# Ledger of designs, part 7: VH-VL binders against Asparagine synthetase domain-containing protein 1 (ASNSD1)

Target 1, 186 residues: Asparagine synthetase domain-containing protein 1 (ASNSD1), of Gallus gallus (Chicken) (q5zjn0r2to187)
Amino acid sequence: CGICCVVALSSQHTICDYFSKDLHCHLRRRGPDSSQQLIKTVSEPSYECFFSGHVLHLRGLMTPQPLEDVNNNIFFWNGEIFNGVHVGDSENDTEVMFRHLALCSSEADILSLFSSLRGPWSFIYYQASGHSLWFGRDYFGRRSLLWQLSNVSDGAFCLTSVSVNSESCNQCQEVPASGIFKMDLR
Key: E = the ipSAE of ESMFold2; O = the ipSAE of OpenDDE; V2 = 0.75 times the mean of E and O plus 0.25 times the DockQ between their complexes.

## First folded at step 5 (VH-VL)

Design w33 (from v5 with light chain T98L; framework fv_levilimab)
Fold by ESMFold2-Fast, scan of step 5:
Structure w33 (fold): chain C 186 residues (1-186), chain A 119 residues (1-119), chain B 111 residues (1-111)
Amino acid sequence: as target 1 above (186 residues)
Amino acid sequence: QVQLVQSGGGLVQPGGSLRLSCAASGFTFSSYYMSWVRQAPGKGLEWVSGIYSGGSTHYGDSVKGRFTISRDNAKNTVYLQLNSLRAEDTAMYYCARGYSYGSWYFDLWGQGTLVTVSS
Amino acid sequence: DIQLTQSPSSVSVSVGERVTIDCKSSQSVLYSSNNYLNWYQQKPGQAPQLLIYWASTRESGVPDRFSGSGSGTDFTLTISSLQAEDAAVYYCQQYYSLPLTFGQGTKLEIK
């Protein structure tokens, strides 16, 4: 439930290696354009990312997540924009934020975009050309985002809004509300 | 006082290049989105290019791939490099400051720099 | 892209009279109670000058005979009690989204 992103950093480790046998490569069989699940496999540099979104709200118009653009960038948004960025008719916060992120070519501009926002938020942004994963939550930590860290030799990293099991929960902790994080996937 | 002072421009042949400069004073330049807007003789205004504080750039379709906007926050200056110039690029070029993400109203304009492309 | 269409393309009016210039947007420029539309005045040989922003807020130093109104897709610039120095081309512009776009302009001539 919620949002999930898993990164495998080695060709010896795939997303299928991190799921139970009940899911035995089933997500890859569904294809890369599944509206609620996406897999990105990059051979040079070598890594594989899994993205999954889930919607539980009965009020308002929700955009299916994750979003993917023509440049293979992927975006998750859980938030509300009060000031700093415009949202048009028939648009939603997720689409507007994704458009502005696509216009930010530098790390400084990505940081400035988020620092200009007012309202509660958390996000995950995969930037394909930069081979980087960006994520964070608002200054007051009003929206949930959890990370589960593995050592470098395992090559695994997970971001979720909800813990999946007891072992995952034991190693999961809130992403600090003190900043925006970037993971280089090279 | 708060101002933008432009320099550069001139007469060039088709296929040529020019570099325009716009020097800011009297305000915190690094806090603003900067744009270039052009106006062909007797015609209306056309937005050409813009740049965020951190260097992210945007272009109108008519100039994409030919023009390059850049800025030097230490020198309080924004630049426009014009390459592969065509006769239809002949215009008065203005620099203008916008506010920030999503608030691009131009409350301060440079005096303009004429670019003429002909032989 | 958002297209802005102004009407009329030109108008000639006497000193002391009222004039209205309309600007129609191809899509709404309204967000959170603010319309992201402004008006500029360009006198011959000069750079454009901001007159109105947020559709109805006068820029500092702009005479109160200038006023803006409208919301969403339909906007109007009104100049009451015209003065000789008001002869200029007037442009609307949206700053709701990139690419930034201007109306084609309205030429105001004073008789």
Scores: ipSAE 0.079, ipTM 0.638, lowest interface PAE 5.2, mean pLDDT 79

Design w40 (from v5 with heavy chain F29V Y32N G50V H58Y; framework fv_levilimab)
Fold by ESMFold2-Fast, scan of step 5:
Structure w40 (fold): chain C 186 residues (1-186), chain A 119 residues (1-119), chain B 111 residues (1-111)
Amino acid sequence: as target 1 above (186 residues)
Amino acid sequence: QVQLVQSGGGLVQPGGSLRLSCAASGFTVSSNYMSWVRQAPGKGLEWVSVIYSGGSTYYGDSVKGRFTISRDNAKNTVYLQLNSLRAEDTAMYYCARGYSYGSWYFDLWGQGTLVTVSS
Amino acid sequence: DIQLTQSPSSVSVSVGERVTIDCKSSQSVLYSSNNYLNWYQQKPGQAPQLLIYWASTRESGVPDRFSGSGSGTDFTLTISSLQAEDAAVYYCQQYYSTPLTFGQGTKLEIK
């Protein structure tokens, strides 16, 4: 998938349970040895996340996605900032947004940051210390972001900017354009 | 209490330099947008500079290349370094706090520091 | 740059009367349901104080006689029952784009 995040919320479930066994178990055997792919496994609280993304060429340098910082936060950005936050000539949108998110001290700050942005965007932000997944898309829904929540007993959740295959997205829905969402993984 | 206390103004000759200080208490400077706004005697307000929570800095066209905004996170203080001062830079200089990351209104102001540029 | 034009430049009114101050923007300051426009009050010898943000939201502690209205390019600050302590210069300000800009100010004098 182009930009993909899958969350397994039970110790009995793995990423292989939610995707093609051949594809994702093969990926785990090799390991995510690319900056474009990350697997985050947390035992307490129990969950597992798979992140996969594209390399973007934005304003000077190509930036691999997902981005990960020293605090184990993970960020995807699919967008273009016209205003609301300044991006310097040698900076790219993903790095600038990630930096601002890392410095947010409250949920209100995160909401305020995204409400001020002009341009098309969608994002996924994993906040490690808070065991939280943040995501959303611009007011007009100009950039794609889809979600699928599996049955509660499975504890699975999927976000993607593109359909992985028709079967995996049989119940995929557009994330509502007018909101920023937080999922507590605790 | 939440407040901004300013210092460092004065009388200076054209071409001279001054450093203005803005000490914050009750909140953290590094987690906010911080700006400098000036007001020439008897005139309106003019935005001078901003430092973003992330550290990026921006300036009004009249001061670009001459003024530098900075902060010392350990001292919880914002500075404005004024270089190559001109008579038209004579003004009361205020430091002001933005609400949060990406929220742009000045909800807290310092008392002001007078800068007079005269020969 | 966005230019803000205030009218009137000055007004003299008696205690208890209503006063309105207009602010016109050279371009729309509306994005994603928010108007990036604020109002400040500056009393003689004092720093400015925030009155209204997001065009119509009163700052905490600001009396309810102060109200903001408008959207896009045309904004109004209203003081519904003027008090002696309201003598000040009032400024509108936009946050829609950098550079941040202020209106020229409206001086409110009490008769």
Scores: ipSAE 0.005, ipTM 0.451, lowest interface PAE 15.4, mean pLDDT 75

Design w43 (from v5 with heavy chain S56K, light chain N34K T57K; framework fv_levilimab)
Fold by ESMFold2-Fast, scan of step 5:
Structure w43 (fold): chain C 186 residues (1-186), chain A 119 residues (1-119), chain B 111 residues (1-111)
Amino acid sequence: as target 1 above (186 residues)
Amino acid sequence: QVQLVQSGGGLVQPGGSLRLSCAASGFTFSSYYMSWVRQAPGKGLEWVSGIYSGGKTHYGDSVKGRFTISRDNAKNTVYLQLNSLRAEDTAMYYCARGYSYGSWYFDLWGQGTLVTVSS
Amino acid sequence: DIQLTQSPSSVSVSVGERVTIDCKSSQSVLYSSKNYLNWYQQKPGQAPQLLIYWASKRESGVPDRFSGSGSGTDFTLTISSLQAEDAAVYYCQQYYSTPLTFGQGTKLEIK
């Protein structure tokens, strides 16, 4: 199972321009997919985001992803909450985290939320009103999250939890476990 | 070979305690969510408890406060501590592996351990 | 808690016939095109075995005569050409929410 986020920052290019060339190794090698996909196109500022959550028999227990709320925020969660946030018996960690993120009114609130969290995790959070992409991994780097920096110079940025060791794929690097990252899409 | 081997069942008096063990081999135990599912004689399946690789636990309503699930990833073993046992806890107890970490569809099951609570 | 109700409770059918087993959920287990519903087979004296996950995906090694269908609150397990070895109790299970819950089971007898 994997998650994938692609941001196209150039108005001269669409997600389709990147999908066929930049995502081949990560998506095709996964085989037949039971995935859910979401595309957000924003005209001011100009960008397009592609979100995909791939579900196969290897997927862990998680709320169907990506999650989207009424304010067009989008969330991916791969983790477990041991402490720092109360999760009720019948609740999904992903939904609980998404609700807490929706209540964060500042960047300091978001940083505080993740800093207090105990357990293994990685996440991707798109904040529509702020035109921002947040992402990170727990302090010990126990959950996979990779970024593909070679596409940034072409006006694209990729995040994925899927690791493919192949000469035919663009090089991916692990997102440092040392912090929570924010990408301004303006 | 990929397998789960259970032990620790038996006959016990009401109010007594037992500890069930489930030893895993042939796969990376620490990557999997582990669960206990029980079945009273002639009855259906009831999920009892589950534990993530990192130790976060969940319990069914009927066993909260009485049963404790735990695991030792170094020993590839998951445990279920049964306390304050009641006659209605009499069942075959199965341990089961999800497909991967956090998954609750169970692709590998232990042979079962019978727990009988009787005076 | 999500309650799963199976029908029929028991059924007796001949080899070569088609059988359907229904599972009704007290609330939807569908979210964003995914149904959080599994099917298991349990033969006498044995532990249960996974047949179907995600309502319609067949587990590796499971014969193609087994299929799952349905969405939301209504699900069906179909066995298209019964074999003698299919005599068992069949259970549906949801994993949309904790506590995980199973249907009461359907006993399939082969004549």
Scores: ipSAE 0.005, ipTM 0.465, lowest interface PAE 14.9, mean pLDDT 76

Design w44 (from v5 with heavy chain S103T, light chain S32R Y96D; framework fv_levilimab)
Fold by ESMFold2-Fast, scan of step 5:
Structure w44 (fold): chain C 186 residues (1-186), chain A 119 residues (1-119), chain B 111 residues (1-111)
Amino acid sequence: as target 1 above (186 residues)
Amino acid sequence: QVQLVQSGGGLVQPGGSLRLSCAASGFTFSSYYMSWVRQAPGKGLEWVSGIYSGGSTHYGDSVKGRFTISRDNAKNTVYLQLNSLRAEDTAMYYCARGYSYGTWYFDLWGQGTLVTVSS
Amino acid sequence: DIQLTQSPSSVSVSVGERVTIDCKSSQSVLYRSNNYLNWYQQKPGQAPQLLIYWASTRESGVPDRFSGSGSGTDFTLTISSLQAEDAAVYYCQQYDSTPLTFGQGTKLEIK
């Protein structure tokens, strides 16, 4: 299973406090060795986001890597585009979608981009300039995306495509296929 | 009939302003990226500006800060506001339709509007 | 900015001949498996007309004597069996990145 995990935290807690300290603090101390793990720390406004692809010890499965552009935007894509954006293959779809998102400065254009797509998809998009986390699933909910709601008291929010560990997704629920969501991190 | 009809243009002095309009008919205007491309007399094509359906704008470096592209989806019209005009802005200005979301091949063009900047 | 250079800048040919127009990009416009390159035809006193998009896909209504080829940085527009009405200026254009840029144009004259 390819898995994308995103955590956004308040200034009162670090990412290490949310997850197993031994594992995640080790990753942070050594720095992200690959594009599979990214940490964004912003001081004004104050928040921290952790982006990771996980491997479940299942052989033959691709773990999607987060993409990052020069403007510090981050993108995860799990899908196939039938119509809406012209692309050649599944790897190309992710790059093309990310590039078009970078050209959308209004919420209406971001919503229109995803609303125009045909095919199964789910995504997570961090927009650095807007301090916003965007995410969603296609109308029929054909690609998995889960959120953890029990973290609100800790100032943490978690998104995953598939549950990896009990600690990171114990109270996970499917993100509704009814819309595209925006979380303001300010 | 699918068409773009342009208006505005004319003779203006350096430092002056002008507003160009491009009215669309025969297609779903709000589904398309709209662009302005100019051509100085006897010269080649230069992309000036573009706008997504939701209002996200892009500009060529020579016009940034002086020109403003906008659209009114209810009126099926795209506009280009030209400010602080210079002699080198003298050109035929075309509006053109591209597909949404950065797929920018221009399959429909307006007839052009001449802008002349001279003293 | 991506610079597009066309060659030749001008060419004069007879009806029935074959002509090729080259477009060279200062950097690759191949993004993954797609070439972000278009070709336009502009006749005197008229707005440009789209001929080819995605480097090799012919626009609806364009005669099959027009064809596009190439990938990455080197592209060619070919007109086989040239007709009198093909006298025009031809432009390549990239849309791999903003700002969008055009080649300087190639003027095609009929003898």
Scores: ipSAE 0.053, ipTM 0.632, lowest interface PAE 5.8, mean pLDDT 78

Design w8 (from v5 with heavy chain S103N; framework fv_levilimab; at its last look DockQ between E and O 0.03; V2 from the best seeds 0.00; counts 0 for: pae E 14.4 > 2, placed apart)
Fold by ESMFold2-Fast, scan of step 5:
Structure w8 (fold): chain C 186 residues (1-186), chain A 119 residues (1-119), chain B 111 residues (1-111)
Amino acid sequence: as target 1 above (186 residues)
Amino acid sequence: QVQLVQSGGGLVQPGGSLRLSCAASGFTFSSYYMSWVRQAPGKGLEWVSGIYSGGSTHYGDSVKGRFTISRDNAKNTVYLQLNSLRAEDTAMYYCARGYSYGNWYFDLWGQGTLVTVSS
Amino acid sequence: DIQLTQSPSSVSVSVGERVTIDCKSSQSVLYSSNNYLNWYQQKPGQAPQLLIYWASTRESGVPDRFSGSGSGTDFTLTISSLQAEDAAVYYCQQYYSTPLTFGQGTKLEIK
């Protein structure tokens, strides 16, 4: 499953402006109610986030993404849990992780949850109440997650899990393995 | 000696406050989700609140905004601050340990502490 | 909130008999092949004690006569050969979502 997340932090730089740039995540909307695309616009604090998920017809996890709960939290998962959290079906790991993350209000608990996991994984988690974007990869970097940081005046940030050639993302680099990152959107 | 020892109950008037304490020993306290469960005289069990190791808290609908759960991992203690108490808060309050994420089964319980709210 | 309803509210049985206590959930507590349902025993004047977790896994130290079964919304606690010390109130509890909720309890009396 391919995932893309774009964050625009300035009222002078919107998600629509990002789509016109030659930045990594150059996606087109299918419509405001697409189940594979979500846009979150927050006016206080001011930011806009775009989330898009694509299901690959490969063996493994094919859970529709992104997932969104009633509290406007959004989650992407690309992984398999071997240990650390009780699951009976690896194809549903995404919902199990999302449920536990929704119950974590402290940074320590989010970090503890991921530190307890064994298996290959990468994730993106938008926490609405905290106005925070969390993301990371397992200790050995077994699942892909790439970031492209904005230039001085861009005001945009992009995350993607897709397998890309250098031509597709010349300024993309792998998110460091064993790191759990938090972006404060306030 | 794997145990939970509770203290801090008593008699208070409506609108009053109490702080309950639950001291853990014999296990790695910081690895466990801790909860408070209450039981009114002659009634069933009602989950009140829970807290993850890192401080994330959850509350039952009847106590939101009035009760605060907290913990001190260095002291192996979980607390429940009861504010704006009402007669219907009268109950035996138990602390209980659940395991980490996804494993909220309470395999160890404190002895209970009685909270009575009356004029 | 998930509501758990137990039946019967009370039951009186003789030593050696088989007892079943049912717990019905207002919504499924099954996720990823796991049922987020526990059973507790509470004797008069004592704190509750865990009997069964994950609907059917017996807690360490709990006698073999206790067993749990069921899935989704319908669960059963069975005591295969009742002993005098089993007189207690039994509670089911879900941990599928917060707030965590308990059934109203089933009082088991010995004849």
Scores: ipSAE 0.129, ipTM 0.665, lowest interface PAE 5.2, mean pLDDT 79
Fold by ESMFold2, look of step 6:
Structure w8 (fold): chain C 186 residues (1-186), chain A 119 residues (1-119), chain B 111 residues (1-111)
Amino acid sequence: as target 1 above (186 residues)
Amino acid sequence: QVQLVQSGGGLVQPGGSLRLSCAASGFTFSSYYMSWVRQAPGKGLEWVSGIYSGGSTHYGDSVKGRFTISRDNAKNTVYLQLNSLRAEDTAMYYCARGYSYGNWYFDLWGQGTLVTVSS
Amino acid sequence: DIQLTQSPSSVSVSVGERVTIDCKSSQSVLYSSNNYLNWYQQKPGQAPQLLIYWASTRESGVPDRFSGSGSGTDFTLTISSLQAEDAAVYYCQQYYSTPLTFGQGTKLEIK
């Protein structure tokens, strides 16, 4: 049971085989019933991002993610909003947060949005125009977010809300709940 | 009491400048998107500008490059600097509060400040 | 930019009658199941006041006789039993994208 989300990056031409056909098929198979997978390939600056969401259909649960907007931004959300932004009755927190993020025009806006927010959460936000990957979790770390740092020097970076392959995420660690992170893909 | 109190309007010649102020009280100003909306005499509403709590700004097409919105969260005040004024900028200018982080249904409005651009 | 066109431009009706005001958007304002459209009331000499947001949600303190409906590009404000104090200009406004835009207004007069 759970939502599975994997983000992997490649910044160099000589690492093209890192996204082998076998790896892509393996990650896609993790959520055949509710899987959404997106690949962002950018030549200038050069990088490739793989976004895979796995939504396990449970009694009363359906969480279609990731979300993508018209500007090719990508958003994953796991959480609840108790205070800090207005969420009406029966509104979807994921869609409300994505709308607010899409309306932010600076790093300070994004940081301010999350600093005032109350509730358990973790998120991943790809900002296409800024070639930036934002991620983090609430101060108490009440929603899972893991990262794999062992491949960063090789141009690969992985984020997941759950482990989807314990051998491929052998060095996966909890993202610290000490702040909001930004990765510049340039 | 929750309110927005505006000041700084008046008569100015074409090409001149004015600075409008909007002072907030009774709510946590630093958490809100603030906006300016204007209404020319006998006309409808036109959105002019808005500013996020963190300071990032938006502008309507008719005022880009001439108007500057800013805020001072310590003074609970939002400002609109009107430069290079034209006769078409003659309007009642309203300050309005949107919900946090760009949720732009404006549930609180100031009383309005008249700006007249005339020789 | 998203244009909003209201109809009628004006209407004159008696107390107790039902009034409908339409707002048509040049582009859909529906995003993730929510319609990003508001309605405002502006009485003579006053600032606008929010009536309806998210197309159909009444703002706190707004009488039940005001209701909003519609989705995508077509929206309607309905006043089910008109009162004398409802004489005003009514505006729709989209907040789907910047620049934010308003309809041209609908003037409601009491006969």
Scores: ipSAE 0.006, ipTM 0.497, lowest interface PAE 14.4, mean pLDDT 77
Fold by OpenDDE, look of step 6:
Structure w8 (fold): chain C 186 residues (1-186), chain A 119 residues (1-119), chain B 111 residues (1-111)
Amino acid sequence: as target 1 above (186 residues)
Amino acid sequence: QVQLVQSGGGLVQPGGSLRLSCAASGFTFSSYYMSWVRQAPGKGLEWVSGIYSGGSTHYGDSVKGRFTISRDNAKNTVYLQLNSLRAEDTAMYYCARGYSYGNWYFDLWGQGTLVTVSS
Amino acid sequence: DIQLTQSPSSVSVSVGERVTIDCKSSQSVLYSSNNYLNWYQQKPGQAPQLLIYWASTRESGVPDRFSGSGSGTDFTLTISSLQAEDAAVYYCQQYYSTPLTFGQGTKLEIK
């Protein structure tokens, strides 16, 4: 799967400025079966998030990404659950994980959830009420997730599961597989 | 070497059936959207069918209900089953590699397979 | 269905000259700042070859003399300086939505 989140904290540029065609192309190539995009604009605090998900259907029901719940939380999942969380034969890992995240009431709960997982994974989780962006990879870093910050004037942050040789991701580096990150968008 | 190699086709009577095959090599076949495009003699290109890696399919209106696209990712092969063939189905059939949803630009083509429907 | 109409249907041009081929779509193929339109070249007896995708992005290996422009419903393929080997039929193709559709083609001959 190809997953991408761009956050723009500056009003000087549109979110489109940070999402190149090349990046989009590479993301789509990673997930050839479904593509979705979503924009969240928040005025207070002031930020804009762009989400682009591209799904490769391997088994079970195909679930387009990102997922969004009634609380405006947004979730990307790039992984496979081998153990830690039960996934029924008719269920999708992404939906199951998102459901479990919804049951978390604290940071500790979220950390506990991911620490229990076995298998390769990376995720992006936008928590609307807290204006927080969560992301991370499994301890072994088996699913790629790169991050990049723009210059100070642009005030943009990008997470992507694919690397491209484009201006949008020229300085992208792998997110350390050392835990889960939480970014306060305020 | 990245390539698509086609097989099948030939001469068939109206109402007959054929099965076309397209074998991929040199790339991760399961990651690509595969399509069939045909070209009647002396005419332009017509998209026939496409299939996602997960098996979801699309068809042109002219072939719906008669043609079936399928793929075997383990064999790196895409197929086109042509049933109830008509004279107007006579064409060179190409398999082509496309990318993910929204990236259906075909950057790799097979050599083509001629299908002739004639009494 | 989205219909693509190319113009001209045929053209004869001398080597070294500029050539433009137009493609008009029955509806816009623009979405989220991307134009879902491709250009192909098909030489006699060969399969088509991708020249341009996303309306203006040149495929790898395609000479610089080929360029694509346009947006929405009007697109143009330009060959800045025609070469002898450019004799072919050119097709535009939309992938905005299924069914995928092609233009009727433009036959380019070398004068």
Scores: ipSAE 0.030, ipTM 0.617, lowest interface PAE 5.7, mean pLDDT 91
ESMFold2 (binder alone), look of step 6: mean pLDDT 94; pTM 0.960

Design w9 (from v5 with heavy chain S103T; framework fv_levilimab)
Fold by ESMFold2-Fast, scan of step 5:
Order: structure tokens, then C-alpha cells, then sequence
Structure w9 (fold): chain C 186 residues (1-186), chain A 119 residues (1-119), chain B 111 residues (1-111)
């Protein structure tokens, strides 16, 4: 299994301030070394987001996540779309969802897109032009997604798909199954 | 009963502006993606712009930065503001209804509005 | 952008004949068993009319002599027994990706 990790931080702190001086902090200093790891640093407004899709694939049949488009939007998808006759892997669903999300600039359109979906899912979507982080789980919570605001005064926020033994957010809890959430990074 | 009625076309000088309107009736307008498609005299169809129910907009490459699509769900109307018009923008402009969420087949079209850009 | 190329550009046939119009996409428009391709008919002086959506589903009210087939990158519109009223320009359109694009059109004339 792997970890899908996203952290959004306020103006006075960096990702390394909230993670141990281990692999994640070293990744920030060196920059992304694979398509599965991304850092977005924005100075105006001030924030920094870290994205990591660490997945174990026993065979060479993997499609890397996160996905990133030419407009710097970033997307993670863990699910299956039953809105049609989909019977395959989640990669195709990821591309379809990402294309439609990139076309949705209003909150109503993003909410409408997800409300039309059938099947199990969880997602994380960074919208660069809107400086916003979107995330959520299907109505029954069939796919894991965990969150924790580690410290209000520190302004750190963490999302993970799987718990780990060594984590900066020791009190992670399930994202409510019935909601689509938006974090305004401005 | 179910229809799109267009207005606002005409003759305009290069560099000028026009606002096209498309009034919907007989269906739940707010549930649909709305588009503008144009056709130059004797030429084929070209998609110009589209708008989701919540206001998210998309444009064809030839009109980006010059045209603005908007909608008023309370008035069941979609608009296309044409600015910095060029002779190449001369065309019949059609309003069309499409489905949102990945399905943009246009099953209902307006009658068309002619825009002529000439001296 | 996805480019759609139709062939032939023009065709002239007699009433009662079978006509096929091809549409080739520069990339696949197939996803999860659905082909994101439509066909429209445009008669002189009129707005386009939807004939076929999802590559092979006939729009309500469209005569059964019209049919669509194909998948992925190669699509065909077939008129099994041409009638005089079918003289028109036919367009394919993809809705797999924005910008939405149309083929250049095929003009069908009756001899």
C-alpha cells in the first residue's frame, strides 16, 4: 500500500517545519525527483503544498499520481466511477475527472460534478488559479481519507489516505463521508 | 415549446462590439451547459464558447481574450459579449444546449444570429 | 486539440442508394465503453440538428435509415436508403476534450 499526502501551510512556515528531518523534508529541499512527488510554493498569497503518491506496485502496470496539468492544477483520485459502464482501473477515471475539474471554476460546478458520481471514491484537487484545495469522500465513505489540523497557531493542515507509524499528525481522523470540502489558501 | 430564441446580431465596424442574447424556455435552463457555435459564410462549424450552470467558462483559441460568455439563470438567458471584432468573426452565431458532466451533445439549437464585421 | 477529418468532402448519389461518411479522430475519443462523438445534419439556411450521439445512439425522431458506428478513432455515419430530403452537410463532433471540435463537413447532394 502507499500514502497519498497533502499539506498546506501558512505564510510563516515551510513544509520542513511540520515534518521530521526525514525523507519528506529532504524531498522539499531537493525538489521533486519523480512524477509521484510535487511541491508547490506560492509567495503571493503565501503558502506551500506538498503532494506525495507513494504506492507499492508489484508489477510494472502503474500510472503515477498525482496528476498535474499545464495550468499547475494537481489531482489525486482513489475510486471507481459507476456513472457509466466502467469496469477497469481508476487511471481512466482519474483523467476524466481531472479534465472536468479543470473546466470547473465555480464551487457550484465542482459540487455538481461530484454529486452526479456513483461508486466509491476519494479525491484531492489543488486548483492553482483559485489558490484552493478541494477534497472529499463518497457518501458511504468507502475510500479512506484522513485529515488533521495539527495546530491552529501553526496553520498546518494534513491529508492522508493511509495512517503511518511515524507521522507529524498523531491525531488523524476520517474526513466526513457526506461532504466535499474546500480550503481557501489565500 | 422547448426553444432557444436569439437576438443581438448586426453589422459592426472592425474593432467594434456586439452583445448576443439567447433566451431559453420550456426546460430547466439551470441544469444545462450552454454553448455558442459559429459558422462563417460557406464554411464549417466552429465551437466558440461554453458555460456550466455555475458560471465556469471555456473558450475556443481564436476568441480567447476578446469574447466573454455569461449567463443569468434567473432570466433563463445566456449571453456572448463580442469585443475587438475582426472581419474573420463574420459568421452566423448559434446558441446550443448541451448536457453537463462529460456530455456535450447539442440537442437544441437557436435560430442563429448573423454578425457581419465590415466597413 | 483533437482534430476530426471527414471523408469524402463531397458526394453526389441517387435516391435509394447507401451512403457512408467517415470521421477520423487524431486521438481516441473512447473512454469506459463510451465514444464521445456526435453526428449533426445541417440543411441549407437551417441550424444544425443532432442525428447521433455516443457514436451510435440515434436521437429521438431521427429516421432509422441513419446509423452510426465505429470506436476509438474511426467512425462512420451510414444512410441505408437515401431520400431526397437528406441533401445536407453532415458534421461529426467530439466532446471528449475541450476545445470541442467539429469535422470539416461532408456535403451530400442528390443526383
Amino acid sequence: as target 1 above (186 residues)
Amino acid sequence: QVQLVQSGGGLVQPGGSLRLSCAASGFTFSSYYMSWVRQAPGKGLEWVSGIYSGGSTHYGDSVKGRFTISRDNAKNTVYLQLNSLRAEDTAMYYCARGYSYGTWYFDLWGQGTLVTVSS
Amino acid sequence: DIQLTQSPSSVSVSVGERVTIDCKSSQSVLYSSNNYLNWYQQKPGQAPQLLIYWASTRESGVPDRFSGSGSGTDFTLTISSLQAEDAAVYYCQQYYSTPLTFGQGTKLEIK
Scores: ipSAE 0.012, ipTM 0.567, lowest interface PAE 8.4, mean pLDDT 77

